# Ledger of designs, part 4: miniprotein binders against Neuralized-like protein 4 (NEURL4)

Target 1, 164 residues: Neuralized-like protein 4 (NEURL4), of Homo sapiens (Human) (q96jn8r1131to1294)
Amino acid sequence: TLEFLENHGKNILLSNGNRTATRVASYNQGIVVINQPLVPQLLVQVRIDFLNRQWTSSLVLGVITCAPERLNFPASACALKRAAWLLRGRGVFHNGLKICEKFGPNLDTCPEGTILGLRLDSSGGLHLHVNGVDQGVAVPDVPQPCHALVDLYGQCEQVTIVNP

## First folded at step 17 (miniprotein)

Design AD2 (from AC1 with K56E K63E)
Fold by OpenDDE base, look of step 19:
Structure AD2 (fold): chain B 164 residues (1-164), chain A 80 residues (1-80)
Amino acid sequence: as target 1 above (164 residues)
Amino acid sequence: SKYRVTIEVEGDPEALKYVARLIRWIAEKMRLKLEIEVKDGKLRITLEGLSEELAEEMAEYLELLAEEWGLKVEVKIELE
């Protein structure tokens, strides 16, 4: 069963069998990691449950390639300088470096109800799914094992893991 | 002015291969000029066409990347 790990950002409250993450304070400290590593053809999806438009920017989605249970989370995912592949806005980032300017839809403007998915293909390519539609390969060769990461940042205050 | 970033790495062959592939992909995505050389058991990769700010950012990135993969690394920034 897919769920968020207990090792999470300081402002996160888990509920619904650890399948729902809520950021209960401020605009940051909202990183969560999904327990099971991504394996080829496994689609991991989260739904944006609630957006607080008091803030700017929104969730960051990606994967980490280090042991999640031992990770000390910074205030935001963009501060990760190791073992992190992230999708923010329309950009693709690796260890804080912006690699690609325009990929897929703008995550900062996804409305509530949007379902975002991550999937590895047989060649190690990381795919982004938006409402069930494969947006293509964001990263061509992701080291394994890796775990899906969600940073409830800015507007995004709640997400829930959903089944495909 | 444009800058050049050169990384020299050595270590596990598989790690070297991965890092090389990754940097090649990065160069492609960022439209940077790329040169790869193998000499004396070391892999030397040169990226050109970077702004000063990007050169510094890239240098740090490459250094941390190499260390992440257990590689011995040296990074150099030069004005083109």
Scores: ipSAE 0.860, ipTM 0.941, lowest interface PAE 0.5, mean pLDDT 95
Fold by ESMFold2, look of step 19:
Structure AD2 (fold): chain B 164 residues (1-164), chain A 80 residues (1-80)
Amino acid sequence: as target 1 above (164 residues)
Amino acid sequence: SKYRVTIEVEGDPEALKYVARLIRWIAEKMRLKLEIEVKDGKLRITLEGLSEELAEEMAEYLELLAEEWGLKVEVKIELE
């Protein structure tokens, strides 16, 4: 089953059989990783459960292409300088470099209840799904294996893994 | 006030192919002029039209990217 890894940001509390992640302090230290790598046809989905609008930015979504079980996570996903492809706001980032200004929706404005999904296609392209709707290829050629990552940053205080 | 970033990389042919393909995609998305050539037994990749701030950020990114893929790397920034 899909679960969040026990190795996570230090402000995260896991619950609901490790399918729910809650950031219980501050605005950062909220990185979580899905326990199984993405494979073609696997859609990993999380629901935004709780937002705190006192913060300006919201969650970051993406993948890491290195082994996550023993990784020392930084305070925020945007500080990852290796092996990371991230969606933040409307931007696409790789290893800290902003590559695209606009892809998909603005994650900073997604309301509670939004279901965000990640999937690899057969060519290694990373797809974003929003409420079941494929937004297209954010990144054309992600090295495998990779794991889905969510950073419960700023506004985002809780997400839950949901089935397609 | 536009800058050029040049990276010279050498190493595993498959890693070189992936890194070149990735940099080509990045240049397209960021609307940067790109040249790729083989020079002195190394792959030489040149990005042009960068601001000073982006050139510094790109140089750091390219150096770390090459190292991630096990490539020997040299990066330089210069005025166009």
Scores: ipSAE 0.755, ipTM 0.890, lowest interface PAE 0.8, mean pLDDT 91

Design AD3 (from AC5 with E79V S80K)
Fold by ESMFold2, fold request of step 21:
Structure AD3 (fold): chain B 164 residues (1-164), chain A 80 residues (1-80)
Amino acid sequence: as target 1 above (164 residues)
Amino acid sequence: SKYRVTIEVEGDPEALKYVARLIRWIAEKMRLKLEIEVKDGKLRITLEGLSEELAKEMAEYLELLAEEWGLKVEVKIEVK
């Protein structure tokens, strides 16, 4: 079953059988990683449960392509300079380099209840789903194995893993 | 000023192939002119049309990318 790893950001509290992550302090230190690597048959989905609109930026979503169990997480995902493909706002980033300006919806404006999904296609392309709708290929060729990552940044205070 | 970034890499052939595909995709998305050639048994990759700030960021990114993939790397930035 899909769960958030016990190795996570320092401000995260896991609950609901490790399927819910809550950021309990500050605006950062909120990185969580899904325990099973992405495979073509697997759609990983999280629901945005709680937002604090006093912040301007919101969650970051993506994948990490190195072993996540013992990774030392930075305060925010955007500081990852190795093995990370990230979606932030409408941007696509790899290892801190912004590659694409406009992909999918603006994550900073997604409301509570939004369900965000990640999956690999048969070619290793990373797809974003929003409320069940495939947004297309964000990244064409992600190294495997990779794990879904969520950074509960700024506005985003809680997400829950949900079934497709 | 316009800048160019040249990277020369060598190592595992599969890692070289992936890094080349990745840099080609990046250049396309960022609208940078790209040349890839084999020189002296190494891949030589040249990106052109960068601002000073992007050239510095790209050079740092490319060095770390090569290290991530276990490749020997030299990166040079040239100004017009």
Scores: ipSAE 0.794, ipTM 0.908, lowest interface PAE 0.7, mean pLDDT 92
Fold by ESMFold2, look of step 19:
Structure AD3 (fold): chain B 164 residues (1-164), chain A 80 residues (1-80)
Amino acid sequence: as target 1 above (164 residues)
Amino acid sequence: SKYRVTIEVEGDPEALKYVARLIRWIAEKMRLKLEIEVKDGKLRITLEGLSEELAKEMAEYLELLAEEWGLKVEVKIEVK
């Protein structure tokens, strides 16, 4: 079963059989990682459950390509300088470098109920899905193994893993 | 202003192939001029057309990327 790892940001409370993550303090320290690596044809999906529109920035979605069980998470995923491919707003980032300014929808404007998905294709390409619709390849060649990551940043206070 | 970032890397052939593919993709997305060549047993990658700010960021990124992949690396920033 897909679950969030027990190793997570310090402001996260896991519930619902570790399938729901809630940020219970502040605006950061909200990194969670899916417990199993992405494999071709596995679609990992999370639903945005709760947003606080008081903030202007929202969640970050992506993958880490190093072992997540004992990783020391920074306060925000965008501070990762190693082994991280991230989607924030409409941008694509690798190890802190913004590579693409405009990919897919703006994650900062996704409403509650939005289902966001990540999968690898057979060539190692990372696909973003939004409400079941494939947005195409965000990253063409992600090293494996990798794990899906969500940073419950700013607006985003709760997400839940859902089945495709 | 116009800057050039040159990286010379050496190490595991599979790691070199991946890093080269990645840098080519990055250069395409960021619309930077790219040259990749093999000289004296090292892979030499040159990116051109960077602002000063981006050149500094790119140089740091490329050095850390090479280290992540276990590659021996030298990085140089030039005004061109």
Scores: ipSAE 0.787, ipTM 0.906, lowest interface PAE 0.7, mean pLDDT 91
Fold by OpenDDE base, fold request of step 21:
Structure AD3 (fold): chain B 164 residues (1-164), chain A 80 residues (1-80)
Amino acid sequence: as target 1 above (164 residues)
Amino acid sequence: SKYRVTIEVEGDPEALKYVARLIRWIAEKMRLKLEIEVKDGKLRITLEGLSEELAKEMAEYLELLAEEWGLKVEVKIEVK
Protein backbone atom coordinates (compact mmCIF):
# COMPACT_ATOMS: atom_id res chain seq x y z
CA THR B 1 0.00 0.00 0.00
CA LEU B 2 1.46 3.31 -1.16
CA GLU B 3 0.86 6.32 1.04
CA PHE B 4 2.56 9.48 2.21
CA LEU B 5 4.55 9.33 5.42
CA GLU B 6 3.40 11.25 8.48
CA ASN B 7 6.73 13.05 8.48
CA HIS B 8 6.01 15.90 6.06
CA GLY B 9 6.18 19.64 5.51
CA LYS B 10 4.50 21.92 8.02
CA ASN B 11 1.80 23.13 5.65
CA ILE B 12 0.66 19.68 4.55
CA LEU B 13 -2.52 17.92 5.60
CA LEU B 14 -2.91 14.28 4.66
CA SER B 15 -6.24 12.69 3.83
CA ASN B 16 -7.77 9.77 1.94
CA GLY B 17 -5.80 7.19 3.87
CA ASN B 18 -2.67 9.34 3.54
CA ARG B 19 -2.85 9.03 -0.23
CA THR B 20 -3.77 12.69 -0.72
CA ALA B 21 -1.56 15.59 0.30
CA THR B 22 -2.89 19.14 0.49
CA ARG B 23 -0.86 22.26 1.16
CA VAL B 24 -3.19 24.47 3.16
CA ALA B 25 -1.03 27.54 3.71
CA SER B 26 1.50 29.79 1.97
CA TYR B 27 3.45 28.63 -1.08
CA ASN B 28 5.99 26.30 0.52
CA GLN B 29 6.58 23.87 3.41
CA GLY B 30 4.89 21.26 1.26
CA ILE B 31 7.28 18.30 1.04
CA VAL B 32 5.88 14.77 1.26
CA VAL B 33 7.53 11.37 0.88
CA ILE B 34 5.98 8.08 -0.20
CA ASN B 35 6.36 5.27 2.32
CA GLN B 36 7.58 2.39 0.17
CA PRO B 37 11.01 2.62 -1.44
CA LEU B 38 11.33 2.43 -5.18
CA VAL B 39 12.31 -0.98 -6.46
CA PRO B 40 13.14 -1.91 -10.03
CA GLN B 41 10.14 -1.81 -12.36
CA LEU B 42 7.77 -0.46 -9.71
CA LEU B 43 5.94 2.58 -11.04
CA VAL B 44 4.95 5.13 -8.41
CA GLN B 45 2.52 7.79 -9.61
CA VAL B 46 0.90 10.96 -8.30
CA ARG B 47 -1.83 13.06 -9.86
CA ILE B 48 -1.89 16.85 -9.73
CA ASP B 49 -5.29 17.64 -8.22
CA PHE B 50 -5.33 21.41 -7.77
CA LEU B 51 -3.24 24.31 -9.02
CA ASN B 52 -3.17 27.92 -7.90
CA ARG B 53 -2.17 29.98 -10.93
CA GLN B 54 -1.07 33.03 -8.95
CA TRP B 55 2.37 31.41 -8.71
CA THR B 56 4.85 30.68 -11.48
CA SER B 57 6.67 27.62 -10.15
CA SER B 58 4.94 24.32 -9.49
CA LEU B 59 5.68 20.98 -7.85
CA VAL B 60 9.09 19.38 -7.58
CA LEU B 61 9.39 15.63 -8.06
CA GLY B 62 12.28 13.39 -7.14
CA VAL B 63 13.79 10.84 -4.80
CA ILE B 64 15.72 10.85 -1.55
CA THR B 65 18.29 8.25 -0.58
CA CYS B 66 18.21 8.83 3.17
CA ALA B 67 15.81 7.63 5.84
CA PRO B 68 12.63 9.59 5.17
CA GLU B 69 11.07 9.13 8.60
CA ARG B 70 13.96 10.97 10.22
CA LEU B 71 14.34 13.75 7.67
CA ASN B 72 13.93 17.35 8.79
CA PHE B 73 12.33 19.02 5.83
CA PRO B 74 13.34 22.49 4.72
CA ALA B 75 10.81 24.96 3.37
CA SER B 76 11.43 23.68 -0.15
CA ALA B 77 13.03 20.60 -1.70
CA CYS B 78 15.51 22.82 -3.52
CA ALA B 79 17.19 23.49 -0.18
CA LEU B 80 18.09 19.83 0.31
CA LYS B 81 21.88 19.52 0.13
CA ARG B 82 22.16 15.79 0.75
CA ALA B 83 20.73 12.60 -0.71
CA ALA B 84 18.28 14.36 -3.03
CA TRP B 85 17.63 13.99 -6.76
CA LEU B 86 15.02 16.45 -7.98
CA LEU B 87 13.14 17.34 -11.13
CA ARG B 88 12.08 20.98 -11.28
CA GLY B 89 10.79 22.64 -14.41
CA ARG B 90 12.85 20.88 -17.03
CA GLY B 91 15.93 20.63 -14.84
CA VAL B 92 17.61 17.74 -13.06
CA PHE B 93 19.19 18.59 -9.71
CA HIS B 94 21.37 16.67 -7.29
CA ASN B 95 21.80 18.05 -3.78
CA GLY B 96 20.92 21.49 -5.06
CA LEU B 97 23.27 21.47 -8.05
CA LYS B 98 21.65 21.88 -11.44
CA ILE B 99 23.09 19.20 -13.70
CA CYS B 100 20.73 19.11 -16.66
CA GLU B 101 18.67 21.99 -18.02
CA LYS B 102 16.42 20.21 -20.48
CA PHE B 103 14.79 16.95 -19.46
CA GLY B 104 11.22 15.93 -20.15
CA PRO B 105 8.27 18.29 -20.12
CA ASN B 106 8.20 21.42 -18.01
CA LEU B 107 6.75 20.47 -14.63
CA ASP B 108 5.83 24.11 -14.05
CA THR B 109 3.29 23.96 -16.88
CA CYS B 110 1.67 20.59 -16.23
CA PRO B 111 -2.08 21.07 -15.86
CA GLU B 112 -4.41 19.62 -13.27
CA GLY B 113 -5.03 15.97 -13.88
CA THR B 114 -1.48 15.28 -15.02
CA ILE B 115 -0.16 11.99 -13.68
CA LEU B 116 3.55 11.97 -12.88
CA GLY B 117 5.43 8.76 -12.25
CA LEU B 118 8.84 7.57 -11.13
CA ARG B 119 10.37 4.19 -11.89
CA LEU B 120 13.76 2.55 -11.48
CA ASP B 121 14.98 0.32 -14.26
CA SER B 122 17.11 -2.79 -13.83
CA SER B 123 20.33 -0.77 -14.02
CA GLY B 124 19.31 1.78 -11.41
CA GLY B 125 18.20 4.43 -13.86
CA LEU B 126 15.43 6.73 -12.68
CA HIS B 127 12.68 7.26 -15.24
CA LEU B 128 10.06 9.99 -15.34
CA HIS B 129 6.60 9.09 -16.59
CA VAL B 130 4.06 11.67 -17.69
CA ASN B 131 0.50 10.46 -18.21
CA GLY B 132 1.83 6.96 -18.64
CA VAL B 133 4.52 7.90 -21.16
CA ASP B 134 8.14 7.12 -20.28
CA GLN B 135 10.16 10.30 -20.74
CA GLY B 136 13.48 8.50 -20.40
CA VAL B 137 16.25 8.26 -17.84
CA ALA B 138 16.69 11.35 -15.69
CA VAL B 139 19.44 9.85 -13.53
CA PRO B 140 21.44 6.82 -14.68
CA ASP B 141 22.48 5.33 -11.33
CA VAL B 142 20.40 6.05 -8.23
CA PRO B 143 21.49 4.56 -4.90
CA GLN B 144 18.99 2.21 -3.28
CA PRO B 145 16.91 2.25 -1.25
CA CYS B 146 15.34 5.52 -2.35
CA HIS B 147 11.92 7.06 -1.78
CA ALA B 148 9.80 9.20 -4.06
CA LEU B 149 9.47 12.80 -2.93
CA VAL B 150 6.92 15.42 -3.94
CA ASP B 151 7.25 19.07 -3.05
CA LEU B 152 3.88 20.78 -3.29
CA TYR B 153 5.35 24.14 -4.18
CA GLY B 154 3.90 27.32 -5.63
CA GLN B 155 1.01 26.43 -7.90
CA CYS B 156 0.64 22.87 -6.71
CA GLU B 157 -1.70 22.65 -3.75
CA GLN B 158 -2.85 19.03 -3.85
CA VAL B 159 -1.68 15.68 -5.19
CA THR B 160 -2.95 12.13 -4.85
CA ILE B 161 -1.12 8.84 -5.18
CA VAL B 162 -2.66 6.80 -7.99
CA ASN B 163 -2.11 3.23 -9.09
CA PRO B 164 -1.10 2.30 -12.62
CA SER A 1 34.79 30.02 -17.57
CA LYS A 2 38.37 29.94 -16.39
CA TYR A 3 38.02 28.35 -12.97
CA ARG A 4 39.10 24.85 -11.99
CA VAL A 5 37.86 22.68 -9.14
CA THR A 6 39.90 19.76 -7.85
CA ILE A 7 38.65 17.15 -5.42
CA GLU A 8 40.84 14.60 -3.70
CA VAL A 9 39.10 11.73 -1.96
CA GLU A 10 40.01 8.49 -0.26
CA GLY A 11 38.13 5.75 1.52
CA ASP A 12 35.91 2.81 0.66
CA PRO A 13 36.64 1.55 -2.86
CA GLU A 14 32.98 1.12 -3.72
CA ALA A 15 32.21 4.65 -2.61
CA LEU A 16 35.11 5.95 -4.66
CA LYS A 17 33.85 4.11 -7.72
CA TYR A 18 30.38 5.58 -7.35
CA VAL A 19 31.63 9.11 -6.82
CA ALA A 20 33.91 8.82 -9.83
CA ARG A 21 31.09 7.62 -12.06
CA LEU A 22 28.79 10.32 -10.81
CA ILE A 23 31.25 13.15 -11.35
CA ARG A 24 32.05 11.82 -14.81
CA TRP A 25 28.36 11.90 -15.64
CA ILE A 26 28.04 15.41 -14.23
CA ALA A 27 30.98 16.61 -16.29
CA GLU A 28 29.40 15.18 -19.39
CA LYS A 29 26.02 16.76 -18.75
CA MET A 30 27.49 20.13 -17.84
CA ARG A 31 30.08 19.93 -20.63
CA LEU A 32 33.04 20.41 -18.33
CA LYS A 33 36.57 19.26 -18.97
CA LEU A 34 37.34 16.28 -16.76
CA GLU A 35 40.53 14.67 -15.54
CA ILE A 36 40.70 11.68 -13.20
CA GLU A 37 43.82 10.36 -11.52
CA VAL A 38 44.24 7.41 -9.19
CA LYS A 39 47.31 7.10 -6.99
CA ASP A 40 47.99 5.32 -3.72
CA GLY A 41 44.33 4.66 -3.03
CA LYS A 42 43.44 8.30 -3.58
CA LEU A 43 41.21 9.65 -6.29
CA ARG A 44 41.86 13.09 -7.74
CA ILE A 45 39.27 14.62 -10.02
CA THR A 46 39.62 17.95 -11.77
CA LEU A 47 36.83 19.91 -13.45
CA GLU A 48 37.63 22.83 -15.72
CA GLY A 49 35.64 25.45 -17.57
CA LEU A 50 33.63 26.81 -14.68
CA SER A 51 32.60 30.35 -13.88
CA GLU A 52 33.51 31.81 -10.54
CA GLU A 53 30.03 31.27 -9.16
CA LEU A 54 29.74 27.75 -10.53
CA ALA A 55 33.17 26.87 -9.17
CA LYS A 56 32.09 27.83 -5.67
CA GLU A 57 28.85 25.92 -6.02
CA MET A 58 30.63 22.87 -7.40
CA ALA A 59 33.22 22.92 -4.65
CA GLU A 60 30.54 22.88 -1.98
CA TYR A 61 28.61 20.18 -3.80
CA LEU A 62 31.65 17.94 -4.15
CA GLU A 63 32.66 18.36 -0.54
CA LEU A 64 29.21 17.45 0.72
CA LEU A 65 28.99 14.57 -1.72
CA ALA A 66 32.23 13.06 -0.50
CA GLU A 67 31.17 13.44 3.11
CA GLU A 68 27.83 11.85 2.33
CA TRP A 69 29.69 8.78 1.10
CA GLY A 70 32.04 8.69 4.07
CA LEU A 71 35.11 9.76 2.15
CA LYS A 72 38.00 11.87 3.33
CA VAL A 73 37.95 14.90 1.08
CA GLU A 74 39.88 17.99 0.09
CA VAL A 75 38.58 20.52 -2.41
CA LYS A 76 40.49 23.29 -4.14
CA ILE A 77 39.42 26.11 -6.44
CA GLU A 78 41.95 27.60 -8.86
CA VAL A 79 41.94 30.23 -11.57
CA LYS A 80 43.27 29.00 -14.89
Scores: ipSAE 0.839, ipTM 0.936, lowest interface PAE 0.5, mean pLDDT 95
Fold by ESMFold2, fold request of step 21:
Order: sequence, then C-alpha cells, then structure tokens
Structure AD3 (fold): chain B 164 residues (1-164), chain A 80 residues (1-80)
Amino acid sequence: as target 1 above (164 residues)
Amino acid sequence: SKYRVTIEVEGDPEALKYVARLIRWIAEKMRLKLEIEVKDGKLRITLEGLSEELAKEMAEYLELLAEEWGLKVEVKIEVK
C-alpha cells in the first residue's frame, strides 16, 4: 500500500501506518516521499490536513527521479539541483530552473482539506490533480522510475495519503 | 542586450535524444529561440534571447543536466 518512506526530512513524524506526515518543528526539513514509484494508472493523492497561516509559502509537490531510500534530503525541496521536478506556488521547476510561471492553482493558497494528486500519463507526462480535477500536464516527459515527493514547507504542517 | 547559451554534448544516443526533447520543451515554455545541430555523434544546441541572469542560470542547469545523463559536456555563454 502507499506509505511515506521511512527516509524523510528531520522534522517529520510519521503516523497512521506511515500514511500521515507531520512537520513537528520549524518551517522546513519536511520532505517526504511515497514508498512506490509512480507508474501509469497510479494516482498518488495527499490531503492537506493542517496549515499554519503564519508562514507565507506552503507545500511543494513533485517527483524525484533518483532512488529515495538512502538519499540525503536537503532542508527544502527547492534546493534540489538534480533529478527533481517540482510544483511550487504556480511555478514548474526542474533541478532549480523555473520553466513555467503559471500552471494550475497557486499551491500557497490551497486550504486545509485540499486533495492534491500526481500521476503519470502513458507518455510520461506528469499530471496534477486538485480535488479530483485534472489540471493537465505539468511536465511532458518525466524519466521513469520517478517517486512522488511532498515538502511540508512553511504553512503546511500535516498531510495524509488518501485513496483515489 | 541578449545572451546566447550553447551546449555541446556527446554520449549515449538515447540520452542525447531525451536531452534534446527536454531542451526543446524548455525553449518553447520560456519562448527562447532554439537551434539544434548534430555532428558526428555530438549534439550542439543553441538557445538565444536570454537575459544575463537567465543565461548564467541556464548554463549551470544544462551542465548539471548533462552530468545527470552521463553526457560529456561543454557549455558556453556569449553576448549577441
């Protein structure tokens, strides 16, 4: 079943059978990764459970294309310069390069209860889902295998993996 | 003023094909002019229309991208 991987950011506490991740300190060190690679037809979904609006920025969502089990995660996903495709705010980033300014909704404004999803299409395109609605192709050709990543950054203090 | 970034890469043909597709997509999204030339197993890709800051960022990104894919790489930044 889908769980968050035991290798995660230093400020993360896993609970609920490793399906819930909570950032228990500070504003960063909150990277978590899903324990199975994305494959076509697999929809990975997380619900935003708790936000602290004291912070300006919120979670980052995306994929990494390197093996996550023994990776040393940086303090924030935005510092990844290799093997990373990220959605932050409305931006699409690859290895730190901002490629697109306006894709989907602004992740910094998603309220508690929002369900965010990632899946690959048959061509390797990465799709974002928001509350069950496909936002289209964020990235057209992600190498496989790739692994879904959430950075519980800033506002975002808890997310839970939910079934489609 | 506008800057040009040129990358020359060589290595595995499948890696070269992917990198070319990726850079084409990036150029489309960022509205940069793109030229691609293939010579004797080397791929030369030129991106034009960049600001100075984006050219530096792009050059660093392209160098790391080539390394990620196991490609031998040269990257140049030029003023037009």
Scores: ipSAE 0.790, ipTM 0.904, lowest interface PAE 0.7, mean pLDDT 92
Fold by OpenDDE base, fold request of step 21:
Structure AD3 (fold): chain B 164 residues (1-164), chain A 80 residues (1-80)
Amino acid sequence: as target 1 above (164 residues)
Amino acid sequence: SKYRVTIEVEGDPEALKYVARLIRWIAEKMRLKLEIEVKDGKLRITLEGLSEELAKEMAEYLELLAEEWGLKVEVKIEVK
């Protein structure tokens, strides 16, 4: 079963069998990682449960290619300089470097109830799904194993892992 | 847009191949001029068309990337 790991950001409270992550303080320190690594054709999805509109930025979605149990989480995923592929807004980032300016929908404007998914294809391409719709390949060749990462940042205060 | 970043890497051939593919993809996405040279098992990659700030950021990124993949790396920034 898919769950968030106990190794998470300091402001995260896990509930619902570790399938729900809630950021209970501030606007950051909200990184969580899903326990099962992404394998080809596995769709991992999270639902945005609650947004706080006092902030402009929202959640960051991506994958890490390092051992999640050994990861020391910074205040935000954007500070990761190693083994991190991130989707923020419409941008694609690798280890903090912005590579693509415009990819898919703007994650900062996704409303509550939006279901965001990540899936590897047979060639190692990382796909973003939005409400079940494949938005295309964000990253063409992701090293494996990798784990889905969600940074409950800014607006995003709660997400829940949901089944496809 | 007048800065150039050059990395020279050596090590595991598979790692070199991956890094080369990745940097090529990056260059394409960021619309940077790319030159790749292979000599004596070493890989020299040059990116052009960067701003000063982007050159610094890219240099750091490439250095860390190489280290992440266990490669010996040298990076330099030049003004075109």
Scores: ipSAE 0.844, ipTM 0.938, lowest interface PAE 0.5, mean pLDDT 95
Fold by OpenDDE base, fold request of step 21:
Structure AD3 (fold): chain B 164 residues (1-164), chain A 80 residues (1-80)
Amino acid sequence: as target 1 above (164 residues)
Amino acid sequence: SKYRVTIEVEGDPEALKYVARLIRWIAEKMRLKLEIEVKDGKLRITLEGLSEELAKEMAEYLELLAEEWGLKVEVKIEVK
């Protein structure tokens, strides 16, 4: 069963059998990691449950290629300088460096109810799914094992892991 | 866009291959001029067409990337 790990940002409260993450304070410190590593053809999905329109930026989605149980999380995923591939807005980031300016839909404008998915293909390409639609390869060759990461940042205050 | 960044790396062949592939992909996505050569057992990669700020960011990124993969690394920023 897919769940969020107990090692998470300090403002996160887990519920629903650790399948729901809620940021209960501030606008940051909301990083969570899914327990099972991504393997080819496994689609991992989260639903945006609640947005606070007070903020402009929203959630960050991506993967880490280090041991998640031992990771010391910074206040935001964008501060990760190693072992991190991130999707923010329409950008693709690696270890804090912006690689691609325009990829897929803008994550900052996804409404509540949007289902975001990550999937590795047989070549190690990381795909973004939005409401079940494959948006293409964001990263062509992701080191394995890797774990899906969600940063409940800014607007995004709650997400839930959902089955495909 | 008058800056260039050069890195020289050495170490595990598989790590070198990965880093080389990754940097080629980055260069493509960021539309940077790329040169790769093997010299004295080291992999030398040069990226051109960067602003001053981007050159600094890239240099830091490449250094950390190499270290992440256990490679010995030297980085240089130059004004063309």
Scores: ipSAE 0.839, ipTM 0.937, lowest interface PAE 0.5, mean pLDDT 95
Fold by OpenDDE base, look of step 17:
Structure AD3 (fold): chain B 164 residues (1-164), chain A 80 residues (1-80)
Amino acid sequence: as target 1 above (164 residues)
Amino acid sequence: SKYRVTIEVEGDPEALKYVARLIRWIAEKMRLKLEIEVKDGKLRITLEGLSEELAKEMAEYLELLAEEWGLKVEVKIEVK
């Protein structure tokens, strides 16, 4: 069963069997990690439940390649300088470095109800799915094991893990 | 953009291979000029076409990356 780990950002409240994450304060400290590592062909999806328009930017989606249960989360995913592949806006980031300017849709403008998915292919490529549509390979060779990470940042105040 | 970043790394061959592949991909995505050389068991990678700010950021990134993979690393920034 897919669920968020208890080790999460300080402003996160888990509910619904740890399948729903809600940021209950401020605009940051909202990182959550999904318990099961990504394995080839496993599609992990989250739905944007609520957006708060008083903030700018939105959720960050990606993977970490370190042990999530021992990770001390920074206030935002963008501060991760090790073992982090992130999708923010339309950009692809690795350890804080912006590698790609334009990939997939702009995560900052995804409306409520949007379902975002991550999937490793057989070659270790990390795919982004948006509302069931494969957006392509964001990262061609992700070290394994890796875990899906969601940063409930800015506008994004709640997400829920959903089945494919 | 006139800046060049050069890293020299050594260590586990598999780690070196991964880092090399990764940097090659990065260079491609960022449209940077890339040169990779192997000499005396060391891997030298040179990236060109960077702004000053990007060069600094890249240098830090590469250093941390190498360390993450257990590699001995030296990084330098040069103005072309």
Scores: ipSAE 0.853, ipTM 0.938, lowest interface PAE 0.5, mean pLDDT 95

Design AD3 (from AC5 with E79V S80K)
Fold by ESMFold2, look of step 17:
Structure AD3 (fold): chain B 164 residues (1-164), chain A 80 residues (1-80)
Amino acid sequence: as target 1 above (164 residues)
Amino acid sequence: SKYRVTIEVEGDPEALKYVARLIRWIAEKMRLKLEIEVKDGKLRITLEGLSEELAKEMAEYLELLAEEWGLKVEVKIEVK
């Protein structure tokens, strides 16, 4: 069963069998990681449960390509300078460098109820799914093993792992 | 002014191949001119057409990327 890893951002509380993550303070310190690595046939999906429109930016979604169990997470995923591929807004980032200006929908405008998915294709390409629709390849060759990461940043206060 | 970032890396051949593929993809996405050479037993990669701000960010990124992959690295920034 897919769960959020017990090692997570300091403002996160896990519930619902560690399938729901809630950011309970501030606007950051909200990084969570899925406990199993991605494999080509595995689709990891989370639903946006609660948004606080007080903030202008929202969640960050992506993968980390190093072992997550003992990492010390920064306040924001975008501060990760190694082993991280991230989708933020419409941008694609690697290790803090913005590589692509526009990919997929703008994550800052996704409403409550949106289901966001990540999977690897057979070539190691990272795909974003939005409400069941494959948005294409964000990154062509992600090193494995890697783990799906969500940063409950800004607007995003709660997400839940859901079945495909 | 436009800037040039040059990285010279050496180490494990498979790591070098991945890093080169990655930097080629990055250059394509960011529309930067790219040259890749083997020189003096090292892989030399040159990116051109950067702003000063991007050149600084790219140099830091490339140095840390090489370290992540266990490669010995030297990075230089030059004015075009």
Scores: ipSAE 0.789, ipTM 0.905, lowest interface PAE 0.6, mean pLDDT 92

Design AD5 (from AC1 with K63A)
Fold by ESMFold2, look of step 19:
Structure AD5 (fold): chain B 164 residues (1-164), chain A 80 residues (1-80)
Amino acid sequence: as target 1 above (164 residues)
Amino acid sequence: SKYRVTIEVEGDPEALKYVARLIRWIAEKMRLKLEIEVKDGKLRITLEGLSEELAKEMAEYLALLAEEWGLKVEVKIELE
């Protein structure tokens, strides 16, 4: 089964058989990673459980393309300058560079209960799903192996891995 | 004012191939003029029409990307 990796941000508490991640302090230090690499057409999904709307920014979703088990995570995913493809707000970022201004819905406005999904297609393209609906290819050619990443940033205080 | 960023990279052929595909996609998404050539076993990539801010950001990004892929890199920013 898919679980969040025990190596995670400092402010994360794992629960529910390591399928639920909660940020228990501050607004950052909330990076979590799925414990198995993405494989073509395997859909990894998380549900947004709790939001704190006092913040303007919300979760970041994406992948890392280096081994996550002993990686030293920064305070926020946006500080990753290596091996990271991220979706933030409506933007697509690679290693800190904003490549695309508008892709999919604005993650900062997704309500509690939203189910966000990531999968690779057969060509290494990274797809975002929102409530079961494929938003298309965010990134055309992600190196493998890669792992799904969620940064419980700002508004986002809890997510849970759910089955498709 | 418009700026040009030139990158020369050398190293593993598979890494060079991926980096070229990636930069081509980036230039397309950002509507940047791109020139790619192979010269003396090096990949030379030129991006044109950049603002000063984007040129600096791109140069940093490209240098770090090369490091990630184990490539030797030289990056130059020039006013067009």
Scores: ipSAE 0.735, ipTM 0.888, lowest interface PAE 0.8, mean pLDDT 91
Fold by OpenDDE base, look of step 17:
Structure AD5 (fold): chain B 164 residues (1-164), chain A 80 residues (1-80)
Amino acid sequence: as target 1 above (164 residues)
Amino acid sequence: SKYRVTIEVEGDPEALKYVARLIRWIAEKMRLKLEIEVKDGKLRITLEGLSEELAKEMAEYLALLAEEWGLKVEVKIELE
């Protein structure tokens, strides 16, 4: 069963069997990691449950290639300087460096109800799925094992892991 | 003004290969001029056409990347 790990950002409360993450304070400190590592052809999906329009920006989605249970979470995923591949807005980031300006839809403007998915292909390519539509390969060669990461940042205050 | 970032790395061959592939991909995506050469058992990678800010950011990124992969690394930034 896919769940968020108990090791999470300071402003996160888990519920619904650890399948729902809610950021209950401020705009940051909202990183969560999914327990099972991504393996080829496994689609991991989260649904945006609630957006708080008082903030700017929205969730960051990506993977980490370090041990998630020992990760000391910064205030935001963007501060991760090691072992982090992130999708923010339309950008692709690695260890904080913006590599690609335009990939997929703008995550900052995804409405509530949007289902975002991550999937590794057989070549180690990381795919983004949006509402069931494969947006293509965001990162061509992700080291394994890796874990899906969601940063409930800015507007995004709640997400839930959903089955494909 | 444009800047050049050069890294010299050495260590595990497989790590070197991965880092080289990754930087090549990055250069492609960021549309940076890339040069890769092997000299004296070291892998030298040069990126050109960077702004000052990007050069600094890239230098830090590359240094940390190399360390992440257990490589010995030297990084320098030069004005083109």
Scores: ipSAE 0.852, ipTM 0.938, lowest interface PAE 0.5, mean pLDDT 95

